# Designs tried in a protein design chat: VHH binders against EKC/KEOPS complex subunit cgi121 (cgi121). Part 152

Target 1, 174 residues: EKC/KEOPS complex subunit cgi121 (cgi121), of Schizosaccharomyces pombe (q9p7j3)
Amino acid sequence: MILPLFPETQVHVFVYENVSNCAAIHEQLISQNPIYDYAFLDAATILYKKQVYSAIIRALEDRRDEQMKTKTIHSEVILSLSPKTEISSAFRQFSMTKKSKNIVVVKIDSKLTEEEEFERLDKLVEGNRVEFSDEELQKLIDFKVLKKNYKLDPSTLENPLASILSSIALRGYS
Short names: E, the ipSAE of ESMFold2; O, the ipSAE of OpenDDE; V2, 0.75 times the mean of E and O plus 0.25 times the DockQ between their complexes.

## First folded at step 16 (VHH)

Design m35 (from qm1 with H32Q; framework vhh_6qgx_2)
Fold by ESMFold2-Fast, scan of step 16:
Structure m35 (fold): chain B 174 residues (1-174), chain A 123 residues (1-123)
Amino acid sequence: as target 1 above (174 residues)
Amino acid sequence: QVQLVESGGGLVQAGGSLRLSCAASGFTFSDQAMAWFRRAPGKEREFVAAITYTGSYTFYTDSVKGRFTISRDHAKNTVSLQMNSLRPEDTAVYYCAATYAWDYHTERAYEYWGQGTRVTVSA
């Protein structure tokens, strides 16, 4: 995908369902294996494509402005999904866990094409790739997790998009 | 209540050894990476060492590699820092810290902090 504000930045987003090797992937993430330099998110936390794009844009803005809070752009994406500027909490809320079943994987500044990244990720992730679309994400979301992460009340659960995007854009100011 | 309580600091001569310990309570210790940071007089806090929640991987700042060893004991909910071949420049207050994130060198990534234990290394 091409971002209007960052046209030279290569962004790829992949969605996998029924992943059987999340524990093995998690081990590689905590060891900081450079092959796994992606943002590995739990799909239970992602409802919309715009949610992911908003976090990516915020992370890229922070990198551009030399205001990153984390060491890597991918960690900054994870932080940017959170309504708070608390790194540990953001990872707890949005990162995949060893018990995750469905994941969303973000790659920024890839030196590979989307197809080449897919071939690489398919070797790392034992699961079924699905389209990165609102329809597919809605099949994988856990509304209890979403409500908890964004402090949603019953009145916003039917159409939470604006609240989620506002939380991401105003991270640290709410 | 979340607590990290450091112990083992003191005065030691250059070339000596100290073992620092940090007792963790009030949170899921087994799900968190643990680290040691230090602050020397008149300086900023800096990363020293970290260990993953599994205990399988460790990370060190270059100046302590080969001299310091971080370890953890899940049964006792403790993390330890064995400091050998101590140098005057190791003089600092040493802090134990915990994080769920795998961003170990970033001070801001740590959610819980101890009060610190003082280490003084004399020439």
Scores: ipSAE 0.811, ipTM 0.904, lowest interface PAE 0.5, mean pLDDT 90

Design m36 (from qm1 with H32S; framework vhh_6qgx_2)
Fold by ESMFold2-Fast, scan of step 16:
Structure m36 (fold): chain B 174 residues (1-174), chain A 123 residues (1-123)
Amino acid sequence: as target 1 above (174 residues)
Amino acid sequence: QVQLVESGGGLVQAGGSLRLSCAASGFTFSDSAMAWFRRAPGKEREFVAAITYTGSYTFYTDSVKGRFTISRDHAKNTVSLQMNSLRPEDTAVYYCAATYAWDYHTERAYEYWGQGTRVTVSA
């Protein structure tokens, strides 16, 4: 994918369901293994493609403006999904855990094609790849998790898109 | 309420050893990474060491590598820092901290902090 404000930045997003090795992947993430330099998100937290794109754009804007709060662009994507500028909370809320079953994987600055990244990730992730689409994401979301992460009240749960995107775009804005 | 309480600080001569301990209350810390930071008078806090929630991986700042050892006791919900071959430049207040992120060297990545324990190393 090519973003209008960042046309030179390669972005790939992958969705895996029924992943059996999340504990092993999580072990590699906490050890800071450079092979796993991706944003590994729990699909239970992602409802829309626009949610992921908004977080990517915010992370790239913060990198451009020298305002990154984390060490890597992928960690900044995880932070950017959160309505708060609190790194630890963002990881607890949005990153995959050893108990995750469905994941969304983001790669920024890849020098590989989408097909080459799939070959690489298919060796790391033991699950079924599905299309990155609103339809597939809506099969994997946990609305209780979504409500808690974005502080949604009952009136916004039926159509939360605007609230989620506003929270990401205006994260940390007072 | 989550709390981190440090102990074990004190006065020691150069070349000596101290063991710092941090007791965490609340079960949220069983899944968190634990770290030690320090702040010398007139300076900002700097990273010293971190240990993953599994205890399988440790990270150290270069100046303490080979002299300090971080360890974790899951049953007691404690993290410890064994400090050997202490130097006057190790004089600082030592803070225990916890995070769910794996951005271990970044102070901002830690959401829970102890009040600190003072370590003074005399020449």
Scores: ipSAE 0.739, ipTM 0.864, lowest interface PAE 0.7, mean pLDDT 89

Design m37 (from qm1 with H32D; framework vhh_6qgx_2)
Fold by ESMFold2-Fast, scan of step 16:
Structure m37 (fold): chain B 174 residues (1-174), chain A 123 residues (1-123)
Amino acid sequence: as target 1 above (174 residues)
Amino acid sequence: QVQLVESGGGLVQAGGSLRLSCAASGFTFSDDAMAWFRRAPGKEREFVAAITYTGSYTFYTDSVKGRFTISRDHAKNTVSLQMNSLRPEDTAVYYCAATYAWDYHTERAYEYWGQGTRVTVSA
């Protein structure tokens, strides 16, 4: 996929459900295995495609402006999902865990096509591919987790998109 | 709430050894990576070593590889740094730190910090 504000940056987003090897993937992430250089997110924290795109755009803006807080663009995506600029907390809130069941995987600056990245990830992830769509994400979200991460009240929780996007856009500025 | 307390610093001659220890309170560190950073007189704080929450993987800055060994005792909730073949340039205040993120070399990624323990290496 091509982002209008970053047309030269190749972005791919993948969604897997019923993943059985999250503990093994997590071990590779903490060991900093370069094969796993992706943003591995817990799907329980993602409700909309726009939520992921907003975090990606924010991370790319920070890279363009030489204002990244983390070592890699993929870590910057994880940080950018959080309403705060606290790296450790952002990883606790949004990254996949050993106990995750459904994951969202983001790849930035891939030299591979979307199909080639999918074939590569299929070897690493033991789960079922689903479409990256609002409909599929809404089946995987945990509203208790979403409410806590973005501090949503009951009135906002029924239609949270604007609040989530504002939180991502305003992180570190308010 | 949560605390990191360093110990084991002191004065040692070049070629000598010291063992630093860091005691962590609270079981929240069972899922955190633990690291050592140091700040030499008049210098910036720099990464020294890190160990994953499993204890299975360690990371070192190039200048200490083969001389320093980081280890972890989950039962005692402590992390240690064994420093061998010490050099005058190892003189610094050594800090223990913890993070949930797998961004081990980035100082900003660490959420919890100790107060530091001073190491002086004489020529």
Scores: ipSAE 0.804, ipTM 0.891, lowest interface PAE 0.5, mean pLDDT 90

Design m38 (from qm1 with A33H; framework vhh_6qgx_2; at its last look DockQ between E and O 0.96; V2 from the best seeds 0.83)
Fold by OpenDDE, look of step 17:
Structure m38 (fold): chain B 174 residues (1-174), chain A 123 residues (1-123)
Amino acid sequence: as target 1 above (174 residues)
Amino acid sequence: QVQLVESGGGLVQAGGSLRLSCAASGFTFSDHHMAWFRRAPGKEREFVAAITYTGSYTFYTDSVKGRFTISRDHAKNTVSLQMNSLRPEDTAVYYCAATYAWDYHTERAYEYWGQGTRVTVSA
């Protein structure tokens, strides 16, 4: 997938449900294994495609402007999902954990087709791939976690997208 | 209250050894990665070493590889830095830090910091 604002950057997003080896994947991430050069997100924290895209765009903008706060573009995506400026908090809020069951995986700067990237990733993730859509994401979301992460109130719960996007876009400006 | 307290710093001759220790409290030690940073006179703070929350993996800056060893004790909630073959360029204030993120080399990733302990290596 090509983002209009970043035509030279290819991005792929995958969603997996019922993942049995999140603990093993997590171990590889903390070891900084380069084979696992992805952003692994807990699907319980993701409600919309636009939420993920917004975070990706924010991360790419940070890189473009040489304002990245993290070491890698994928870590920057995790940070960009958070309304908080603290990296540790962002990881706590949005990154895949050892106990995760459902995950969203983001690859930035891919030189492969979506299918080729999937074949590579499928060797690492033991779960069922589902469509990257709002419909599928809504099946995996934990609203309690979502409400906590973005401080959603009853007035924003009917349509939380605007609040989520605002939180991502305005991080550090409030 | 979160607290990181460093100890073990001091004056040592080149080629000598020191062992730094950091005592952690006020947070879940077992799910945080621990690291040592240092600030030399007139220089910015830099990454020295990190150890994962399980202790399974360690990371070092190139200049200290083979000389420094980071370790942690889960029973005591402590992290240590064994420094061997010390050099004058190792002179710095050494800081203990903790993070939930695995962005170990990034100073901003660390949530908690100690006050530091001074290490001076004479020629």
Scores: ipSAE 0.876, ipTM 0.928, lowest interface PAE 0.6, mean pLDDT 96
Fold by ESMFold2-Fast, scan of step 16:
Structure m38 (fold): chain B 174 residues (1-174), chain A 123 residues (1-123)
Amino acid sequence: as target 1 above (174 residues)
Amino acid sequence: QVQLVESGGGLVQAGGSLRLSCAASGFTFSDHHMAWFRRAPGKEREFVAAITYTGSYTFYTDSVKGRFTISRDHAKNTVSLQMNSLRPEDTAVYYCAATYAWDYHTERAYEYWGQGTRVTVSA
């Protein structure tokens, strides 16, 4: 995918359900294996495509403006999902864990086509690919996790999209 | 209450050795990566070494590779830094830090910090 505001930047987003090797992937992430240079998110934390794209756009804006707080653009995506600018907490809230079952994987600045990234990720992830769509994401979300991460109250719980997007866009100011 | 308490600093002559220790309490030590940072007089804090929560992987800044060794003891909730072949340029206050993120070189990525222990290396 090409973003209108960042047409020079290739973005790919993949969703996997029923992943059996999250512990092995997590080990590769903590070792900083460059083959695993992606943002590996727990799907329990993602409700909408717009949530992921808003975090990607915020990360790309921070990179453009030379205001990244993390070492890599993929870590910046993880940070950008959080309503606060606390790196350690953002990783605890949104990144995949050894016990994750469903994951969302983001690749920015890919040198590979979408098809080539599919081939590569299918070798790394032992799970079932599903479409990156609101319908599929809504099957994987944990509403207790979502509510806690974005501090949603009863007035926003039934339609949280605007609150989530505002939290991503305005973190540090609200 | 979260605490990181450093010990082992002191005065040593160039070529000597020191072992720094950091005792962790008040958080789940076993799920946090641990690091040492240092700040020399008149300078900013810089990364020295890190060890993953499993203890399986270590990372070092180039100036200390081969001279310093970071390790951790899960049973004692401690992280240690063995410093050999010390140089006057190693003179600094050394800080222990903890993070859940795997962004080890970034100071901002660390959630918990100790108060520091002073190391002075004389010529």
Scores: ipSAE 0.834, ipTM 0.918, lowest interface PAE 0.4, mean pLDDT 91
Fold by ESMFold2, look of step 17:
Structure m38 (fold): chain B 174 residues (1-174), chain A 123 residues (1-123)
Amino acid sequence: as target 1 above (174 residues)
Amino acid sequence: QVQLVESGGGLVQAGGSLRLSCAASGFTFSDHHMAWFRRAPGKEREFVAAITYTGSYTFYTDSVKGRFTISRDHAKNTVSLQMNSLRPEDTAVYYCAATYAWDYHTERAYEYWGQGTRVTVSA
């Protein structure tokens, strides 16, 4: 998809459930293998499509404004999901780990159609693709993790989206 | 509480060797990637080398590749930097650092830092 404010930037987002090779993917990420240049997120931390798109938009805005804190746009997406500016903590909280079961995968600056990117990604991920939708994400979320990552309390749990999006948009101002 | 303590710095003649060591405590060493950075007089701190939390992968800035070797010892919770064929340009304060993130070259990705050890290489 093309975001209106970034018309030259093609973005694809995929969701996989029941992934059996997260440990192998993690080894490729820490080795800096360029074939794995995606943002691999733990789906247990993602409840909304808008959560992911807001992080992508924030990362792209920071790149445009020469305010990126990390080396790649994909690592910047991981940071942008966090309400804090600390890169190590953001990776710990939101990145796919060796023990992850379900993942959200983001590709920014893709030169491929969604079908072509999926074909490539599907050779890397041993799992089942599901729709990138709030309905599917809701099945994969861990609400205990979500509450901790965004410091949600009962007053915000009824409609946590606004709190989460504010955390992403305003990071660094508070 | 969390501490990274560097040692092994000193004065060395060009062409010589030096081994830096970093003792880690107060955090889970086994889940952190480790790195060395250095700050030359009047310059910004720069990346030197990193080693993944398992020890399986290492990364080096171009100017030290082939001369410096990073290693880690999980039993002792230490990271070492073997520096061979030293040049005057290697003169700097060397810092040990730790991160969970695999953004190894980025200084701000590192959550824990040592105080540094000074290395001076004379012509």
Scores: ipSAE 0.700, ipTM 0.879, lowest interface PAE 1.2, mean pLDDT 92
ESMFold2 (binder alone), look of step 17: mean pLDDT 89; pTM 0.908

Design m39 (from qm1 with A33N; framework vhh_6qgx_2)
Fold by ESMFold2-Fast, scan of step 16:
Formats: C-alpha cells, sequence, structure tokens
Structure m39 (fold): chain B 174 residues (1-174), chain A 123 residues (1-123)
C-alpha cells in the first residue's frame, strides 16, 4: 500500500514466525532501549496488511496534526490498531508479549533500506522471516483474540475487514 | 474494584524527607508498570518516577534524579517513593498510577489512578 499523503516517510513491515527470544525482546522494550525502537506486535492480532497500514496512516495523520497521544510514532501505531483511545489497553491487546510466538514489526522513519532493516532485525529476532502478505498473516492469526480485540459478532467474524478498518479509522467517534 | 491508595504525605521543611506508599488491589499488580505523578497548585499533572513491572528499570524526571527513589514490593502489592532533600518546588499532590504500556512519561498512558496524597514543603 502506498502512502500518498506521506511520500517522504519510509515505512517497513516485517513478519517473523516461530520466534524463540520474545522474552528477551520484551525486556529490551520495557527498558526503552533505542535499538528496539519499532512497533513489535503480536501476529495473533493481525489478519490483513490493510489493518497494519490503516494503523500506520492513522498514526502519521496524528503526528502531522500534532495530536499524537503517545511519546513515539511506534507507540502511536500500537494505539492506532485499537478501536479505543486507551494506550494501556492497546498495548495489552496488540503488543508482543514474552509468550508470543509470531510477531509483526513496524519501522517508521527508517534511514535504512528495507534490505538493511532486514539484516538488522534478523540479528535482534530469533525466528523465521516470512513475507508480509495476507496469506502469511492468515496462518498466524488467532481469531479468538481478533474477535475480542475488535468486539466482533459471528456475522462480522466471517468477513471482518471492513469492521476492523472502520474501527481503526473511526477510533473515538463511536 | 480496582484501587490505588496513596499514603505518607504531609508537611515537611526544605531539606527534609518523606516516604510515600501506594497500595494496589483489584488488578494484576505483577504485570503493570507503576509510576508517581504530581500536580502543583494551579498546574497540570507531571511525571515524577516510574518502575517497570519486573522492578529492573526505573525512570525519573530530571529535577528529582538523585533525590527520589522509586521501589516496589510484589509480596505486598505496593509501590513506594522515597523523597530526600525536599525543595519548596516539590510541593504538590502526588498520585500513584498503573499502566501495561512502556510509555512511562505520558499521563494518558496510565489506566489506573489513585486519589492522591498531599506533600507541602516549607521554605
Amino acid sequence: as target 1 above (174 residues)
Amino acid sequence: QVQLVESGGGLVQAGGSLRLSCAASGFTFSDHNMAWFRRAPGKEREFVAAITYTGSYTFYTDSVKGRFTISRDHAKNTVSLQMNSLRPEDTAVYYCAATYAWDYHTERAYEYWGQGTRVTVSA
């Protein structure tokens, strides 16, 4: 997906399966180690590429409009995935945990190429990198987690894309 | 059912010390980061100190570094703030707060809040 309103902003999204060092990564995140300045998401919460891009676009819009609720753009991505404007709850719902197995990693404002970021992240993440695609994400999603995070009913759960994107775009309006 | 109850505030002269305590109940204390914020008369709340849920890392606003120490006791579900070398500008209501997020300086990142305990430092 292209970001026409943010052409100067470099955005990279990476997917890792079978990650064995999530506890170590989580320790680096809570210590606020600047090397780990990424949005580390639990892949169990992400079903579509558009879901991630919608959250990125919302975060960039909030930064552009000087309306960020969090300290960093990466924390704003985590918040923007949530249907509610509640930072603590958003982190609980979408951030990777020490028990996560599969993760989605977002980097905004990278000074590196996508290949260079892959090399850097592959040193931090002990897992198998896979393509950022709907097909790969669908192998890693937990539908019970998705249903809970977006409060989906049975009819919506069969085709949840529009509901998820609406929740992200209209956060705080309903 | 979620409750954070602060205690230990009072009146003290400049150069003195106070220890604030916060008792937590109704949520999983062991997976929440804890912080102290303060609000001086006529001002908004500002960050003072935070401690991670593991207790391994602490964060302080520059004006209190070396004077204040935050700590937590998992067995008692308490977080404490030891305040030494107090200054008149430390006069404020001190609030205990809890968050799952690691955005420690952002007031809006905190999910649970206490009602506050008043600290007055005389010149």
Scores: ipSAE 0.818, ipTM 0.909, lowest interface PAE 0.5, mean pLDDT 91

Design m4 (from qm1 with F27L; framework vhh_6qgx_2)
Fold by ESMFold2-Fast, scan of step 16:
Structure m4 (fold): chain B 174 residues (1-174), chain A 123 residues (1-123)
Amino acid sequence: as target 1 above (174 residues)
Amino acid sequence: QVQLVESGGGLVQAGGSLRLSCAASGLTFSDHAMAWFRRAPGKEREFVAAITYTGSYTFYTDSVKGRFTISRDHAKNTVSLQMNSLRPEDTAVYYCAATYAWDYHTERAYEYWGQGTRVTVSA
């Protein structure tokens, strides 16, 4: 993917379902193993491609403006999904856990081609890769988790896209 | 409610040792990384040490590496900082902090904080 305001930035997004080694991956994340320098998200929290793109764009804008709140661009993506500027809560809300089953993985500033990232991630993740599409994401979402993370009422939950995108874009102001 | 309570601070001579402890309550201790930060007179709060929720990995700021050891006791919901070969520059109020994130060096990443315990190292 290429972003109009960040044409020099390489961005790759991968979706895996039925992942059997989330506990092993999580251990590598908490140890800050540089091989796992990606944003590993729980797919239960992601409903739309635009949700992920909005978080990536916000993180890149904050990096450009020297306004990052976290140490890495990938942590900033996780933070940017949250409607609040609370890093610990954002990780609790959106990052994968040792009990996750389906994950969304984001890579920014890759030194590798997309195909090389595929080969690398397929060795780290024991699951089935699926298309990064709204249709596939909607099979993996947990609406109870989505409702809680974005504080959606029943009416908003019927068509949540605008509310989610507004929450991401206005993080730090609301 | 969540509480982090520090203890073990005091006055020691350069070259001495102190062991700080932090008792955590009201949170799921097994899910949180724990850390120590300090604030020296006239300075901002800085990172000292952190330990993962599993206890398997530790992180230290360069100035304390080899002198300080962080550890945790899951059964007691306690994190400890063993401080050896203390220097006057280690004089500070020491704070215990907890986070769910693995962004250990970032003060802003910590959700819960103790009130601090005072350490004075005389020359």
Scores: ipSAE 0.831, ipTM 0.916, lowest interface PAE 0.5, mean pLDDT 91

Design m40 (from qm1 with A33S; framework vhh_6qgx_2)
Fold by ESMFold2-Fast, scan of step 16:
Structure m40 (fold): chain B 174 residues (1-174), chain A 123 residues (1-123)
Amino acid sequence: as target 1 above (174 residues)
Amino acid sequence: QVQLVESGGGLVQAGGSLRLSCAASGFTFSDHSMAWFRRAPGKEREFVAAITYTGSYTFYTDSVKGRFTISRDHAKNTVSLQMNSLRPEDTAVYYCAATYAWDYHTERAYEYWGQGTRVTVSA
């Protein structure tokens, strides 16, 4: 996928259910294995496609403006999901863990097609791929986690999209 | 309540050795990767070494590779830095730091910091 504001940037987003090897993937992430250079997110934290795209756009804007806070674009996506500019906390809030069961995987600047990335990623992830859609994400979300991560009150939980997108866009200055 | 307490600093002659230790409390040590940073007089803080929360992987800045060894003890909630073949340019205040992220070289990625311990290497 190509974003209108960043037409030269290839973006792929994959969703996996019932992943059995999250502990093994997590070990590869902490070792900084270049093969695993993706943003591996816990699907329990993602409610909307727009949530993921907003974080990607913010990360790409920060890269364009030479204002990245992290070493890689994929780490910047993880940071950009958080309403605060605290890297360690953002990873705690949104990154997959060794106990995760459903994950969202983001790849930016791929030299591969979506199908080639899918083939490569299927070798790394032992789970079932599902469509990246609001319908599928809403089956995997944990509303307790979402409420805590974005500090949502009961009224905003009824329609949280605008609040989440505002938190991503306006983090660190308001 | 979160604390990182460094010890083991001091004055040593070039070519000598020191072992720094950092005792961690107030957070889940086993979930955090640990690092050492240093700040020389008049300089900014720089990355020295890191060890993953599992202890399985270590990372070093080029200038200390082969001379320094980072290790951790999960039972004692400590991280250590064995410094061998010390050089005058290793003179700095050494800081222990903890992070949940795997962005080890980025100072901003570290959530918890110690007060630092002074290391002086004389020529």
Scores: ipSAE 0.827, ipTM 0.915, lowest interface PAE 0.5, mean pLDDT 91

Design m41 (from qm1 with A33T; framework vhh_6qgx_2)
Fold by ESMFold2-Fast, scan of step 16:
Structure m41 (fold): chain B 174 residues (1-174), chain A 123 residues (1-123)
Amino acid sequence: as target 1 above (174 residues)
Amino acid sequence: QVQLVESGGGLVQAGGSLRLSCAASGFTFSDHTMAWFRRAPGKEREFVAAITYTGSYTFYTDSVKGRFTISRDHAKNTVSLQMNSLRPEDTAVYYCAATYAWDYHTERAYEYWGQGTRVTVSA
């Protein structure tokens, strides 16, 4: 995928449901295994494609401006989903856990095509790949988690997109 | 209430050993990477060592590799730092810290911090 503001940056997003090996993947992530250099998100926290894209754009803006707060662009994506600039809390809120069942995986700066990344991820993730679409994401979301992460009240929960995007774009300043 | 309490600091001569301990409470210890940072007089905090939540992986700054060993005990909710072959340059206040993030090296990634324990190594 091509982002208008970052045309040289290759971005791929994958969605997996019914993943059985999240504990094994999590162990590779905490060990700093470079093969697992992706943003592994819990799908329970993601409602819209635009939510993921907004976090990616914010992370790329911070990298462009030399203002990254984490050591990798993928960690910066995870941080960028949070309305606050608190790294540990952002990971607790949005990252994949040992007990996750459905995940969203983001790859930035791939030297591989989308098909090649899919083949690579298919070897790492034991689950069923589904389309990265609002329809599929809405089957995997946990609205209690979403409400807590973005501090949504009942009036915004029925149509939360604008509030979520604003929180991501203005994190640390909102 | 989250709390990290360090102990074991003191005065030792160069070449000596100390064992620091950190008791954790108020959060799920078994889900957090634990680390030691230090701050020498007049300097900023720097990373010393970290151990992942499983205890399977440890990380050290170059200047302490082979001399310091980090370990954890889930039954007691403690993390320890065994410091051998101490040098005057190791003189610092040592801080225990915890993070849920996968980034062990970055001070900013650590959410919970102890108040520190003082280590003085004489020449």
Scores: ipSAE 0.731, ipTM 0.870, lowest interface PAE 0.9, mean pLDDT 90

Design m42 (from qm1 with A33G; framework vhh_6qgx_2)
Fold by ESMFold2-Fast, scan of step 16:
Parts: C-alpha cells; sequence; structure tokens
Structure m42 (fold): chain B 174 residues (1-174), chain A 123 residues (1-123)
C-alpha cells in the first residue's frame, strides 16, 4: 500500500492468526536479526486498520522531521501506537510476545511488491494469513488490553476509534 | 518500588580489572533486557553493554568489545559487568538500566535506572 501523505513510501501490513512459532520469532527480534526487521505487533492490541495507519503516519512524520526516538522505523511504529513517549512501555503494550497467538506485521520501505513480501513472511511465520480488515481485526482484539493501553472510559469503549486516533496523534505534546 | 543498585566501582590502575554488579528489585527482572551505560566527565551518557532477558545475546560498544563482559544471574536478579584491561578513557560513572524493548543502544529506551557507581582509572 501507498499512503497519500507519503506516496514514495512502500507500506505492507499483514495479519496472521493461530501462529505457532511466536517464541522463535521473539528470539529473533530480541537478537536484532535483520531478517526480522518488521514491526511485529500483538493482534490483541489492534482494533482498526486506521489505528495501524495512524501509527505508521506518525512514525513517518517523525522520521521526516528527524525526530525519531528509536533506532528503526519499525520500532518507531511500535512507539507511535502508544499514548506515551515511553519506548519500553510501548513495546510491553503493543509488541508481540513469545505467548502471542495472532500478530499484525508491518513493513515500511520495502523494495518488494506485496506478493513478494507475502512469500518472505510466510517462510518466517507459521500461521494462517488473513485479510487486513476491520472485520478480521475485531475477531482477534482483546478489549481488556485495548482499554488498558488507551485508558478508555466505559463511555468510549463501545466506539473507541476517535479516542484511539487522538491518543496516537497527540502523544508527546504534553 | 523499582530499584537498581550498583556496586563495585572504585579506583584502579590502567591495565587492572573491576567487576560491577547491579541488584534489581520491584519489577519482573526475567522479562527485561539489562544494560550498562557510562558518563565520563564533561561528556554525554553512552552505551557500554547490554544483555537480553534470556541471557543468550550480548551487545557491546566497539571500544570495550573483548575487554568487558556482561552477564546476568536470574536467580539473584543481578547483572554484572566484568571490566578487564582498563584504560584511563574508561573513567566514568557507570549506570545500570533496564528495558522491555529490544532497542538496546538507545538511552531513551530504558525505563529503569540506577544511581551510578564511579570508576576511576589512573594512568
Amino acid sequence: as target 1 above (174 residues)
Amino acid sequence: QVQLVESGGGLVQAGGSLRLSCAASGFTFSDHGMAWFRRAPGKEREFVAAITYTGSYTFYTDSVKGRFTISRDHAKNTVSLQMNSLRPEDTAVYYCAATYAWDYHTERAYEYWGQGTRVTVSA
């Protein structure tokens, strides 16, 4: 996918359910294996496509403005999902864990087509790829996790989109 | 209450050795990467070494690689830095730090910090 605000930047987002090798993937992530240079998110934390896109846009804005707080654009995506500018907390809140079952994977600056990235990721992830859609994400979300991560009130929990997007956009301006 | 308490600093002659230790409490030590940073007089804090929460992978800044060894003991909730072949340029306050992220070289990625222990290497 090409973002209207960043038309020169290639972005691919993949969703996998019933992943059996999360512990092995996590070991590669903590060792900083360059083959695994993606943002690996726990799908339990993602409710909307717009949530992911908003974090990607924020990370790209920070890179454009030379204001990245992390070493890689993919780490910056993980940070950008969080309502706070605390890197450690953001990874705890949004990144996949060795116990994750469903994951959202983001690739930025790919020189490959979406199909070629599918082939590469399918070799790394042992799970079922599903459509990146609000419908599929809503099957994988954990609302208790979402509420905790974004500090959602009962009044916003049934329609949290605006609150989530505001949290992503306004993070770090306090 | 989160605490990281460093010990083992002191005065040593060039070519000597020191072992720094950091005792962690108040958080899940087994889920956090651990690192040592240092700040020399008049300089910014810089990355020295890090170890993953599994203990399986270590990272070092080039100037200490082969001379310093980072290790951790999950039973004691401690991380250690064995410093060999010390140089005057290693003179600094050494800080223990903890992170859940795997962005080990980024000072901002560390959530918990100790107060530091002073290391002075005489020529």
Scores: ipSAE 0.821, ipTM 0.912, lowest interface PAE 0.5, mean pLDDT 91

